# Ledger of designs, part 47: miniprotein binders against Glycerol-3-phosphate dehydrogenase [NAD(P)+] (gpsA)

Target 1, 321 residues: Glycerol-3-phosphate dehydrogenase [NAD(P)+] (gpsA), of Methanothermobacter thermautotrophicus (o26468)
Amino acid sequence: MMVTVIGAGSFGTAIAQVLSWNAEMVRLMARRSEVVENINRTRENSAYHPGVKLRDNIEATLMDGSVLEESEYVFMAVPSGNLRSIVRSMNSSLEDKKIVSCIKGIEHPGLKTMSSVIREETGSRTVFSISGPNFADELIRGMTSGITVGASTRYAREIAGLLKSPRIILDHSENVEGVEFCGILKNVYAVAMGILDGQITGENHRHSLLTLCFREMNLILNEMGYGELHDRFCGFGDFLLTSTTDKSRNRTLGLMLGKKMRLSEDSTITIESLRSIRAIRELTEGLELPVLEMVYQTMQEPENVNLYIREFQERISRPEF
Short names: E, the ipSAE of ESMFold2; O, the ipSAE of OpenDDE; V2, 0.75 times the mean of E and O plus 0.25 times the DockQ between their complexes.

## First folded at step 27 (miniprotein)

Design M8 (from L8 with W65S W91S Y95S W98S; at its last look DockQ between E and O 0.01; V2 from the best seeds 0.00; counts 0 for: pae O 5.3 > 1.5, off the site)
Fold by OpenDDE base, look of step 27:
Structure M8 (fold): chain B 321 residues (1-321), chain A 106 residues (1-106)
Amino acid sequence: as target 1 above (321 residues)
Amino acid sequence: SEKEKIVEEFQKRMEEARKLLEEAAETGDREQAEELIEEAWEIAREARDYAKELGDPKLEQRAWSMEEEIAYTHFEIAQEFGDKRQSRKSSRIFSRASRQIRKLES
């Protein structure tokens, strides 16, 4: 079976490497010709994974719908903000494909998950997702990783077959949108833990705050009808990884906010985080969510972060909480 | 040259290991598959020894890559038959081979 990965970024390259064990050929699509040429010539994507040799059955190509004809499965690994335009440009070529979203993002202001955007633009009825505690640098190097497959049971088996490795642990949910939603939601709480990091007095305190974050996350998951995902790799696994490791860009963003640092408005991570936080806040209107409120307020007015932390502390100290 | 002979032997071992691996993947018999995998591993180790004798890190890397492929196939077979013990063994071998490949890339 031939498989295509659209997006030669960090995660796209990593997942292509994983898929190359089970696929006959993996086509890795990039926007830039220089990236394609570099990958094919050097067998490395040096911009994202320097020193990691890609398997011989990975071929880089330009983004072109005409090259998708031989692929049964297409994995999407582009930035969330570019998904709609990319999918639209290849719509006719994607309609009959089994598409797996690897993207942890939401479209704003429409509040659509990536799978929903793909379905809308392609008309495909076979749109699925994967998510989990998966840093691309570890994944591409074959470090053991858990992945949740969001698909119907029939297609989950096929996707699991493509991802199968001695170093991949799989779980499953039929809730495609829920799996994607976990990937978005966990980032909010990673930012929260980053913001709160400067206030943490010990490990008891850290893990108590982590518990509050996880509890609030589960409350949102339950309200959205995704409560079954709390103990999946896409849920607890990805939440924990992103909230506790320094490699997390979202936690780092939170750390910067907690120190009253002005964020660059042009930073991709800032933009994506803001979109996600706004989207989650809108989706959860009317719920009492002290952590989300603290994060949202801090993102709007980072100069007042200490006030928002105090307000958060007061809320969690109430007997009703 | 002596070097050419060693390279030829290396290539022969690599091809033999690949053939055995293909046969292992095609056999529906678990015991036969395990025997073929073990033989493939031995031959891949011989190939690696020839690569070491030549002092060629690229050939050594290729030999480890073959061992990684053998381990992967073994894992697939073990999973198909529900053998958790063999699956764990293949995973360890896979991890070892992968580490060596990375070490030789540096």
Scores: ipSAE 0.030, ipTM 0.226, lowest interface PAE 5.3, mean pLDDT 88
Fold by ESMFold2, look of step 27:
Structure M8 (fold): chain B 321 residues (1-321), chain A 106 residues (1-106)
Amino acid sequence: as target 1 above (321 residues)
Amino acid sequence: SEKEKIVEEFQKRMEEARKLLEEAAETGDREQAEELIEEAWEIAREARDYAKELGDPKLEQRAWSMEEEIAYTHFEIAQEFGDKRQSRKSSRIFSRASRQIRKLES
């Protein structure tokens, strides 16, 4: 089988390498000709994965819908903010494809998951998702990784076959949007944990706060009808990885905010994080979510972070049982 | 005295690292900014070595704070250019420095 990965960034290249063990050929679409040439000539995407040799059955190309003709499955790994325009540019070429979104983001305003954006633009009914605790640098090097497949059971089996590896552990849900929402939600709570880690020390306190963040995530998942996902790789696993690891960019954003450091308003991670937080707040207006409120207030006015953390701590000192 | 010379070397490194960091923040060239950042990190580590030689936790905290500031600036630059690999590198350094500062505040 022929598969295409659209987006040759960090994760797109990693998933292409995983797919290359099971697909006859993998086409990897990149925006920049330098990346295409680097991959095809040297078997490396040195900008994103220096020192990693890509398998010979990966062919890089520029973004071109005409090369999709032979592919049955298409994996989407572009930035969430670019998804709609990229899908529009390839609309007719994507219409009859089985499309797997690897993207952890939400379109706001409108509160649309990436699978919803793809369905809206293409009319396709075969749009799926994957998510989990998958740092791309570990995934591409064949380290053990867990992945949740969001698809109906028949298609989940096909996708699992494409991802099969001694080092890939898979679980499954038919809730395509739920799997995507877990990926959005864990990033927000990684920012929250970063803020708290920046101000609070002690391993007992840290792990107690991790528990409170995860409980709040589960309240949101239950409210949205996604409660079954809490113990899947896309749920607990991805939350834990993203909230505890030094190289997590969202946790680092939180650390910086907790120390009253503000990134530029044009910062990609700041824009994406605030977009996700606003979307979740709109979807959950009926819930009391003190962690989410603390992170939102801090992102709006980081100079007041000490006050917001104090108010949060006072709120959680009241027993819930 | 020997201590006074080591303190002077520490201060010299801190001033040099600050200058390189300011230059990295002012340039519009990603490759030049990255080279200046790498140089600033090396010099900040040298300052930390002097602080450790003195056995002075306050000077060590200042050196870690310099490394933290350099990582913060690098993270901001990497975000501006959409460079996730450099963002993750600076994230790791920033997080480690932040922990060391907290430990020394006891």
Scores: ipSAE 0.491, ipTM 0.822, lowest interface PAE 2.4, mean pLDDT 88
ESMFold2 (binder alone), look of step 27: mean pLDDT 82; pTM 0.767

